# Ledger of designs, part 26: VHH binders against Protein LURP-one-related 7

Target 1, 182 residues: Protein LURP-one-related 7, of Arabidopsis thaliana (Mouse-ear cress) (q8gwl2)
Amino acid sequence: MADSETPYHPDPEDLRRIPVDLFASKKLPGLSSGDLGFADSSEHLVFILRKSSSSLKSLLDSSGVPLFSISRLHNGVWELHKGDVEKRKDLVLTVKRTSKRFSKTESEVSFAGESSENLVIKGVPFQKSCTIYSQDSIVAQTSLMYKLRQIYVGRSKFRLTIFPGSIDHSLVVAMVAIFLQG
Below, E stands for the ipSAE of ESMFold2; O stands for the ipSAE of OpenDDE; V2 stands for 0.75 times the mean of E and O plus 0.25 times the DockQ between their complexes.

## First folded at step 23 (VHH; framework vhh_8h63_2)

Design aa2 (from z01 with R27S; at its last look DockQ between E and O 0.45; V2 from the best seeds 0.49)
Fold by ESMFold2, look of step 23:
Structure aa2 (fold): chain B 182 residues (1-182), chain A 120 residues (1-120)
Amino acid sequence: as target 1 above (182 residues)
Amino acid sequence: ELQLVESGGGLVQAGGSLTVSCAASGSTFDEYAMGWSRQAPGKERELVAGITSGDSTWYADSVKGRFTISRDNAKNTLYLQMNSLKPEDTAMYYCAAESWDFYFGEWDYWGQGTQVTVSG
């Protein structure tokens, strides 16, 4: 087919040049009971987090297909692997808590096979406060939706803002989920 | 379904200490974010302490430095150690749990409460 007859398909990199908001909730259209959903601004489900236990979770796409498995080792380090919780593939990253001062927590993310791509996560897990840094730059951060409380947003939702960069949104969601449980 | 039962409340002199406990049945504590709330007569219920499934803690300013939340997963028990008690700490103390392993801001399970009364 000629290029002029092809429907417009934006270049994926162009779509990543502005911040993206995801909205986390336990109650979203199309979300199964017991799952945690991350939706776009139109309430369309983008990612699903399914808990098998506090130490084992699946991150799924909007169709319920497993993207990653998230597991906590007995030493407290978290691992993210490609694939299903029952048939894990490549290790993608680890998350290790490096500091805890009363309510404040800091964690370090290390990517598999890379010697210099570490991220730092800081915040207050109990209050859903989480900021992911690459050196001095913010990769992503959570916020509460207090400004929208009067129009039926509620305290059970929070917003995750992902800034333009090279880190896949599914990995950001996984890192936030790990950090917020402590 | 998770069931929560508080105990350990009672009468304590001002400046004294008391530990309240919350036992769970039907599931284990390490799957939940949990917390303690209190309500005095004529007052709004207030969250005083919280803990995530990974043991990250939080305290309200009114109790920070005096109260300690902890859990013993082997015994399925949540604790609130209350030191340097004041008459304004008098309240019914409730334990609660969130169905997810971090706190969204709403509790899904509540105990029946245990009364703490601080005299003097």
Scores: ipSAE 0.570, ipTM 0.795, lowest interface PAE 1.6, mean pLDDT 83
Fold by OpenDDE, look of step 23:
Structure aa2 (fold): chain B 182 residues (1-182), chain A 120 residues (1-120)
Amino acid sequence: as target 1 above (182 residues)
Amino acid sequence: ELQLVESGGGLVQAGGSLTVSCAASGSTFDEYAMGWSRQAPGKERELVAGITSGDSTWYADSVKGRFTISRDNAKNTLYLQMNSLKPEDTAMYYCAAESWDFYFGEWDYWGQGTQVTVSG
């Protein structure tokens, strides 16, 4: 009986107060095989990333309800649309890689509509390390999980820290997912 | 399900070159991130090189500049060109695949491996 966990909706007030940590893994309680999960510190699923193909993915809430579709265009640009992959609605944002080096990657995020907000993502996808910038402020950051005194860093899980701000957590997850993919 | 079969291993002298291959069958090869790992006797298995579905490549520091990972999607084949081989490169070399193209570090499929021995 999949405990119908209430979809994670961050309290708007929380967005102003403290950073939020999510942990990404292919192995999480309640996660279906083949999916990627983002869970909180208590291992509760918050978001699910489902792969339809290498160029098409769905971002779901913890209940499996589609929030966004992620698609890659032939020109290499990624698009985020509202809704299911089969019924894509409004364009939300685009992500374009401006520099592609495995050791250093940069992408530009452009929001659709009247929003003039531009974000930049910088990092090393292979290291699951990226930082999302809004001008001079940090929106979010990813990193591998480091344990004290361990020489080898496990790669089965990475941490996403979302800093206080106005950007929806689901969008942050989507941007991270887009950036970290090869 | 994806089946992986390595080939091309053998004995080579230090300073020599060798290319190992991995033939994939049973699924859409081009959707997988692929990688080579190796395991020397008494040592832990280590990632040597990786390549995403978008042909982004990664190398361990120990092989950087000497090894080249590549893929031929039309042939469903992964390659590892190894140059300037050293005795410390002696290991069983394994081909691996991950269903997620951003390589989560947990491989979903493994081959049986091919032995590479470098004599000093």
Scores: ipSAE 0.445, ipTM 0.704, lowest interface PAE 1.0, mean pLDDT 89
ESMFold2 (binder alone), look of step 23: mean pLDDT 82; pTM 0.828

Design aa3 (from z02 with T62S; at its last look DockQ between E and O 0.50; V2 from the best seeds 0.45)
Fold by OpenDDE, look of step 23:
Structure aa3 (fold): chain B 182 residues (1-182), chain A 120 residues (1-120)
Amino acid sequence: as target 1 above (182 residues)
Amino acid sequence: ELQLVESGGGLVQAGGSLTVSCAASGRTFDEYAMGWSRQAPGKERELVAGITSGDSTWYADSVKGRFTISRDNAKNTLYLQMNSLKPEDTAMYYCAAESWDFYFGEFDYWGQGTQVTVSG
């Protein structure tokens, strides 16, 4: 029985937020081996991405509580559901790759329910570079961390900048995770 | 735990071709992102090519158009076809695996390497 969860309503206060940076790495304090973490600038863990399989992942909060499950369908579409992978609840959104040209990838995000909001993600997954668009506005952006005077860019960590908006940060992280998957 | 064993290295003349292979142990090969790195004497190890579990590929600029990375999941084998080889390609070539379908270039497993020498 899918609990009729209340549709996601963005908190108006979210529009007043400053841009937030998260850093994704396999090596973070407090992160278990095998997990992917998203931490703030102070290296505090905010989100955990846990892999069950190549086609099934869980997005957890910093305390390890499941927020969402990510699954890949046979047709190549990704689905985000509320809850744990074992007890998936309501569909939240779907991500579909629409184009792949010269390593540049585009995906469309469709929200489930009454939301007519569509997002587009564009970027190069191997470069850990993507931008989430809501029409003409930028929702979030990822990039590798470039250090001055370094010839080689480390690939062990990338930055996620979430711009002020109405979309929950956990959803942004989930979309980014989906997009950057191989 | 994944064990990786490289093979196919050798001496080749400039302009020649060579294919190196990497045999992986275990049944979960298809869940790993794989890559080839190389290390020349006195130089740092560099990532040369990568392939995700979904067969998306990446190449370093130095090898684009010349090298092709591929995988055979049924054989648990990774390949690197190297064409138009140059003396600068001389290095120990290492097979590597990342446990995530994300390709970070931070690998969890490494092979012992196979030597590729390109003579001028």
Scores: ipSAE 0.284, ipTM 0.628, lowest interface PAE 1.9, mean pLDDT 88
Fold by ESMFold2, look of step 23:
Structure aa3 (fold): chain B 182 residues (1-182), chain A 120 residues (1-120)
Amino acid sequence: as target 1 above (182 residues)
Amino acid sequence: ELQLVESGGGLVQAGGSLTVSCAASGRTFDEYAMGWSRQAPGKERELVAGITSGDSTWYADSVKGRFTISRDNAKNTLYLQMNSLKPEDTAMYYCAAESWDFYFGEFDYWGQGTQVTVSG
């Protein structure tokens, strides 16, 4: 096509996507005390979770810029809003617990607007077990660090694997944090 | 910062019931995931019950159906109700808290423990 800049070849980046691992810990290089960090495999911070209370948190990028505020309503439903905790903007999604059987919990994520992207989260919050589903597909899943891979004795942290797809990684981190709190 | 003090331990006959309590000072309970661990003489400490800040609970298989963890945020008190007690439940019971509102696998704050003795 003359004067067209539209490529006729598939995007090479789509052919090279692989799962991304983030590692959650209370103690990471560059992390302030009292914050929860999500780092890459080299322990570089990617996201920071900062709580104001058990019902109000900020999700920050690695530079400390607020991405979302996370709040729990009196009815137990969680809301994620764009912007800072003190100046919330647009609602992005809600998370509601839909079932609890013994220690197993299931929650539903509903996106704001006309989206059909409802997600289901299943797991055992106290055991850091959390899997996010879109229909039959796994969007993300937590796992524990293996003993042989952990250098610091007695310290626990967990891995969050985010599979290739369209869901923003910061939203996945927020959903995991909400679910594991119960 | 957070200080934990257990109470309510004692001697009880097998088949009986007992409630142990944990009072907190310096912070509100709803900021923490919490739990009860126990240690019998000559044995390793084991987690028997846990609760997240959002009230999701967990129990070890050895106590499931007999023990109930709960908390009263107005009193800043964590409870463990123990029913149908057995001699093997004899242990020092420790209240513990995680510095975050879910459990990372190690508690950051510990009480000094309260002794529970179940006679055979």
Scores: ipSAE 0.572, ipTM 0.801, lowest interface PAE 1.6, mean pLDDT 83
ESMFold2 (binder alone), look of step 23: mean pLDDT 81; pTM 0.822

Design aa4 (from z01 with D30S D55G; at its last look DockQ between E and O 0.44; V2 from the best seeds 0.42)
Fold by ESMFold2, look of step 23:
Structure aa4 (fold): chain B 182 residues (1-182), chain A 120 residues (1-120)
Amino acid sequence: as target 1 above (182 residues)
Amino acid sequence: ELQLVESGGGLVQAGGSLTVSCAASGRTFSEYAMGWSRQAPGKERELVAGITSGGSTWYADSVKGRFTISRDNAKNTLYLQMNSLKPEDTAMYYCAAESWDFYFGEWDYWGQGTQVTVSG
């Protein structure tokens, strides 16, 4: 693949230069009740999102080790910190809604150490529509797994495609989680 | 855990307006994505409006511009304001909630419904 629109800075997957798909589901092998799982195509958990409240979540690795805490400030800005929800460490990024027109929402991601890395998220949260941009390049995008006629009653999943680039996959998952709740 | 009770349905003339409400009790209301679905006799239940815990809304094309979903977290109440009602809006209207704070595509809690009938 020669035509990726990824940033100048390579990520660990640049040598392959292929997208990575994660599949979000509330029901996966090894997933605790009440958690949201992000799995590979073989249904092996990669990330777990655990909700303490609408304003406080943990992002965990496949072993259940906390990677980040996700918290909403009283002014509506979201913060991502390293570490567990009980012992938050370094601030990594913030997410702030910058536009809301009807169902369409835009948000800006600001990284704690690099102001030039600001990302924009656009989509329709209620419909699980979410695209993350770095300037003119797509970093990640959600899509539905099932066509209408193939949807099974009472169950739904969505796909998160992460394109090759400089943004860590766990951060992408956190950004999607923040954006989709509105 | 969460209990949902709809109210405010009734008979209304075409072109009229009606507000249906959904009172929630049990767990904290603000933690849920919520929605209104309707089911006409002999038809499949269809989602007409939804709202995330953060307030982002969505509407089915058949009701856009006529219906407004809103929530009042202090009163634990979800609303559907229905304007410019048409006979095809006649249905049982159900309030629903998803235990996650965005809509994942399935509802975990349902109310018993309130009948809206539009005539003439």
Scores: ipSAE 0.482, ipTM 0.764, lowest interface PAE 1.9, mean pLDDT 83
Fold by OpenDDE, look of step 23:
Order: structure tokens, then sequence, then C-alpha cells
Structure aa4 (fold): chain B 182 residues (1-182), chain A 120 residues (1-120)
């Protein structure tokens, strides 16, 4: 009986003061086969990314409730919508790749609605390395897990650090998922 | 379920070239990230090259500039062109597939492998 862990809701105070680390892996307790999970430092599942196709994904909370749908348009632009894949609601944001130089990729995030906030994501997707910028501020950063004295970096897990800010963690996870997708 | 079958391995002289192929079953090949790994006797299996469903490629430092990974989605086939082969490239070469486009290094499907031997 998978203990119906209460959906992860970060303390608003924590969002303001302390960076949050999430760890992404295909192998997490309580995670279904084929899914990608984001867990906290205690290995509690926080978010689930479910793949329907290469161009369609769902972001779920730890209880399996759909939060967002991720879809790729023919022009290569990614869209994030509220709700389930089958019942897409309002557009939340779009992600567009603006530059690819060698292994370095840049993407622009545009929020739907009245929000004039633009974010930029820069990094190397293969290395699970990206940084989300809001102007000159860092919103979040990903990296592979490095162990001291290990020559080979494990690729089975990467860390997502979300810095204090106003952006919802689920959106950060969604943006990271979109960016890291090849 | 995706079945992978490697081919094209063989004996080649140092400095030579060889292309190995991986034929995938099914119609969902285009949705998978694909990769080549190799395992030499007494060594751990190592990732050699990878290619996403979108065509982005990655190479191990040891093969960068010499090897080229490519895919033909219409043929459900993955390729590894190996140039300037060295004796240290001798290994069993395995084709692998992953359902996620951003390589976690945890492959969902493996082939049986094809042997590549480079003589000095």
Amino acid sequence: as target 1 above (182 residues)
Amino acid sequence: ELQLVESGGGLVQAGGSLTVSCAASGRTFSEYAMGWSRQAPGKERELVAGITSGGSTWYADSVKGRFTISRDNAKNTLYLQMNSLKPEDTAMYYCAAESWDFYFGEWDYWGQGTQVTVSG
C-alpha cells in the first residue's frame, strides 16, 4: 500500500530562504516503471514525469495527480499546459531553443498571460547541466552527481537545485524536463 | 518491447575503419534514445556514443573525432562509424535503447552485441 504521501508543498518560507534539492532518477521507491521521478534528499517522491510519447509528457505530483502536460509542436516549440494530457487546459508557458552551439544549448521561456517574465535556460543537456536565469538571477540549476575520487560520473541520477524565488517548483521541474530533452 | 540486433563486427587492422549497425524491431524506434556501449575483456562496460530521438549526439572522449553515431528512423537502424581504429577499441559492442531522451545511462533494451577486434 504505497503510503499516500501528502503532495509536496514547499513551505513558503523555505521558498524564500533555502535552496531546495531534488534528485531525478528512473529508480525511486514508489515510482512506476517507465516514469521519471523527482525526489527529495530523503528519497521521498515529489514529482513524477510520465511519458506518453516523445512529444507528449505529463507532470504529476507524488500522488499521481496530473499537474501539467508537456507537448512539443511541429516547429520545435514546447508548451506547458495545465492539467492532464487528455484535457489540456490553459497554456502556462512555452520553451523555445534559441541557440545551439556545439553541446551548449540556450532556450527561452515565455510565460503565458500577463506575466512579462522571461527566463533563459543555458546548459548542456547531455551532461544534465542547465541553469535557469531570470535576468541576472539564478532560478535553478542541474548537475550530475559527482562523487569524490570517481573517474566516471554516474548518469543515473542528477540533482536539481531550486533557489529561493517566486517560481513554483513544479514549473521549474517542467522547464528542466523540457530543456534536458534531446 | 524493442528487440535490438547488432551486426557488422569483425577483425580490422589498426588505423582501419568499420561500421557496426543495430537493427531495431517495432515501430517506436524513433522515440528512443539510442546508444553504443562496449565492453573489453576484464573491463567494465562503457558508453561510447549516444544519440537522442532528436538527433543530438554525444561521444566518449576516447572516441571523439573518430567515431560517428547516426540513426535512420525509416530503417529502424542505428549506426556507429568507427574510423582510425586502435587496438584499445577491441571490445564487444552493444546497442542499447532508452525510453527517455535525456540519457540516464539506464538502458531499457540491449542487443546481444557484435565483436570488434582491432589488430595492432
Scores: ipSAE 0.329, ipTM 0.663, lowest interface PAE 1.7, mean pLDDT 88
ESMFold2 (binder alone), look of step 23: mean pLDDT 83; pTM 0.843

Design ctl (from w02 with W100S F102S F104S; at its last look DockQ between E and O 0.35; V2 from the best seeds 0.00; counts 0 for: pae E 3.8 > 2)
Fold by ESMFold2, look of step 23:
Structure ctl (fold): chain B 182 residues (1-182), chain A 120 residues (1-120)
Amino acid sequence: as target 1 above (182 residues)
Amino acid sequence: ELQLVESGGGLVQAGGSLTVSCAASGFTFDEYAMGWSRQAPGKERELVAGITSGDSTWYADTVKGRFTISRDNAKNTLYLQMNSLKPEDTAMYYCAAESSDSYSGEWDYWGQGTQVTVSG
């Protein structure tokens, strides 16, 4: 006489597919002066953006190991390579600004190799506003921390939300860093 | 010593044009976002135009299509070209700079301002 109304049990992997927040600031624990850090909600550094020159930057992991170098080739054109700025390797992607009308900017991301995935980035670089699209789906989006929210989040200046998907978080951070340069 | 000094303000008739300039010392211009704000008598200071280190620009709706912000990194000089000026554009115009880590309304450095007066 057993009567079952057992609730649906979604696969555990589906429950782990939630957005990830990173918090960007130049004033984070363990961050060198002049660097921009991306930290988790516990203020542990995850990525570091370090300037080598006005046209050349490195994206580093939390241990300071170079992941990518960012090169500004021309106004509105950037390239991302594997490795350090001094030991660049293969081209990973190119970001090209495709539209600029007053404040709003659009850029296209083209991956090297056989990837068919092109991304579009839209926003207002001056205001740290950035949304990365794959077709009509959002890959990642920034939001500004208001004063009240900044009090709750400590020293972070803007938030980057990365939605579940196939794109490596380090690549998302690199694309955001490129777009916010202008 | 990091300093911003504006110049080029003055009297201009409505419909006219004017360029204001901001000279910087102690700055590496291409590492900062820059902007122009204005303050009319009895009003709050408002941001009218901005430019990123990568030369992407932003304009307030009240000046879009009439004002153009630009910079010359070799001269460490920021410009604001103002066309089709209206009496409502009368204000003290301030140059400002912010690190790339700042929210667009929070400037690290300010100049002393240059007066622009637009008469009928």
Scores: ipSAE 0.220, ipTM 0.620, lowest interface PAE 3.8, mean pLDDT 79
Fold by OpenDDE, look of step 23:
Structure ctl (fold): chain B 182 residues (1-182), chain A 120 residues (1-120)
Amino acid sequence: as target 1 above (182 residues)
Amino acid sequence: ELQLVESGGGLVQAGGSLTVSCAASGFTFDEYAMGWSRQAPGKERELVAGITSGDSTWYADTVKGRFTISRDNAKNTLYLQMNSLKPEDTAMYYCAAESSDSYSGEWDYWGQGTQVTVSG
């Protein structure tokens, strides 16, 4: 009995979703010194990445409420936990670097729990460039912000484009932060 | 005191090879992204190559395939192997360091530079 894989009909509402752009910078209105902010096209702060200690970061919402903690294990694996660094709750996902070929880095994302979803991140961390893949689909992409006629692109700002999907934007930001750390 | 000291510069003929080094001290070297920039007379300083704390590398198009950036964390030393050198590679080469945690995209520290001259 061939399990008739019901063709995934994307919810028409999902088709109406447009990509969301976030702009990452240390120089944003309302951002504290040392923090990395993610702002929308109107320069409204959406997420804050805050360093807590060496290899320990917090992802906050625009109000400064901790959403996730990011930590690196001795084996080089990154972990994302719910909550603040001081009160680590449930493991959400892990990120592991799997390959490095020339200038390209690949990492695998594994979600904790019953989720069988695996993501792959590919890119060049030095250039703040990465693409998150879910199988054959693109979840998100980052790139430096290019100005016309600029020969050298500054590395201080980058754009994050999140494509329509089911993954929470905060998780996307966290994964990007983790990948670009390496 | 934090220091970056470049060495290995010199005069080399076109087509030749040269390796420049940068000795780092006074900070946790393995937690920093490192880079080589160069400045030719009358030109702006340009990033040539970069390497993250995780050994992810990047190269400018002008040097891609010819230059290799590497690091030895045990020695706190950054290297730039330069092959197939061209006269247009003539410049002062500077070592720079950036904290990997800052996401600033700006270099935190600079060396004094080492001169590389390629004769045609």
Scores: ipSAE 0.460, ipTM 0.757, lowest interface PAE 1.2, mean pLDDT 89
ESMFold2 (binder alone), look of step 23: mean pLDDT 80; pTM 0.800

## First folded at step 24 (VHH; framework vhh_8h63_2)

Design bb1 (from z01 with D30S; at its last read DockQ between E and O 0.58; V2 from the best seeds 0.61)
Fold by OpenDDE, fold request of step 25:
Structure bb1 (fold): chain B 182 residues (1-182), chain A 120 residues (1-120)
Amino acid sequence: as target 1 above (182 residues)
Amino acid sequence: ELQLVESGGGLVQAGGSLTVSCAASGRTFSEYAMGWSRQAPGKERELVAGITSGDSTWYADSVKGRFTISRDNAKNTLYLQMNSLKPEDTAMYYCAAESWDFYFGEWDYWGQGTQVTVSG
């Protein structure tokens, strides 16, 4: 009597508790030249970061639909708005650099609206390293896949790990993008 | 396409100071991550210093505390202030730019370089 091992289907709730990895690269299948892509572990494009004129950027989904626009104010504060650069809608969040010590930078994220959630981003922008904190918990973290001292060593990509939480992955990607350019 | 032209290289005595500059063509200089790399004879090219569009900086351990990278967006110019120069700093210094506003892992644009020679 062959014990039909019932395939273990993980509880959908358990799947929601698993960190998600995105891989950022300028070279991804389906990615247009000049764009930055974020792909999953199967190299499926999930998000696209596109540069626009006048220091504006658009965050797009994999189908090319604009999700957010990124802009910088004269005072150095970054703003994330819903929608396309051409049709900026509601403010979603702001990012302000609060500290710069040597190569390390700290930024504060403030959400617009009724959300009182404040996040802190710490890391080394030039090294594409950052960690997003919500109080005592980690929201997301980047990891380098190469050594900067060796120009020819490593893959021209970095990993973004998003930990289980309530923050939309697109927002995490946007925050990371904003921080790294700062 | 971005054109980069380095200047300011020369002969300097050990312990001396020198500033090299990189003039960038175009109107979008402020949107580029920039960096300095150097190549000594018989050695591989190495990244010396980098700066994002937001002026976050990075330095190689070999130059940390001695070199300062900066940018003037109004002048479309990148600088490398080099203090306490050592004979080991002798190299061709290259200006480089990334198409993105942060360094992703490789440079998209390179200058022709400026020679820095430190006598000891």
Scores: ipSAE 0.708, ipTM 0.858, lowest interface PAE 0.7, mean pLDDT 90
Fold by ESMFold2, last read:
Structure bb1 (fold): chain B 182 residues (1-182), chain A 120 residues (1-120)
Amino acid sequence: as target 1 above (182 residues)
Amino acid sequence: ELQLVESGGGLVQAGGSLTVSCAASGRTFSEYAMGWSRQAPGKERELVAGITSGDSTWYADSVKGRFTISRDNAKNTLYLQMNSLKPEDTAMYYCAAESWDFYFGEWDYWGQGTQVTVSG
């Protein structure tokens, strides 16, 4: 009770518990033509998506090093593998559409292995509406973009907010990309 | 590099139906999100219908239930089937494509348009 008040200096891990915003754009500093970039609020690249086709993409880090390959099977299920599209490694997750009603879509994410949690993705792909759930908790969510675009000069963009949790942000980006193309 | 050419416009009576088409050359439709927009005299161009590369669709309220967007990837052709047409649907209809496989909110490629005129 008689203690002197000590100024709070937050633990760096506590600061990493705040939501992270990424902004998707086709035009960013350092982004090659034809790629899709996910950048922080200062337009510094964090992730790059490179399309080989609508059925095959690479997710890259900010330096262009491949993290995952994203491929669609003939049955419509998507697979995410570690590594480059030419040298795939472990399967990480699959995404399967479970419901389509007019513009609204639901998909299920299944992680490889036993006791892996499943995620559910809901939204309206054409409108860039995408929310990822772990049971009743929101893992990540895109924002409705036309209001934000009125505020920003130029460029088509959308915001992806990733809430604190255990899921790697690169996996969230991959899931969003899969979901939004339909 | 992607070229879009609309066709199938014309004069139709109110209550009638018409299908407009959009053919692509140079690249395949399956690689793009696509859409139909229209512009009536004295009005701004408005998005009418859209489709992602994975065939998720969207329609403006003014046409929902009357218009259907579809694509035939084997023929590299996008369609807009318009039923129960009204004089208010009279416009130049444009197809457009996004360079990515989902819609970002701006179109990268446009056709020259095809006129649809609904009388009565």
Scores: ipSAE 0.571, ipTM 0.800, lowest interface PAE 1.6, mean pLDDT 84
ESMFold2, look of step 24: ipSAE 0.548; ipTM 0.788
ESMFold2 (binder alone), look of step 24: mean pLDDT 81; pTM 0.824
OpenDDE, look of step 24: ipSAE 0.637; ipTM 0.824
ESMFold2, fold request of step 25: ipSAE 0.520, 0.559, 0.545; ipTM 0.780, 0.793, 0.791
ESMFold2 (binder alone), fold request of step 25: mean pLDDT 81, 82, 82; pTM 0.825, 0.826, 0.828
OpenDDE, fold request of step 25: ipSAE 0.674, 0.504; ipTM 0.842, 0.767
ESMFold2, last read: ipSAE 0.530, 0.513; ipTM 0.792, 0.777
ESMFold2 (binder alone), last read: mean pLDDT 82, 82, 81; pTM 0.824, 0.825, 0.820
OpenDDE, last read: ipSAE 0.677, 0.547, 0.307; ipTM 0.843, 0.790, 0.641

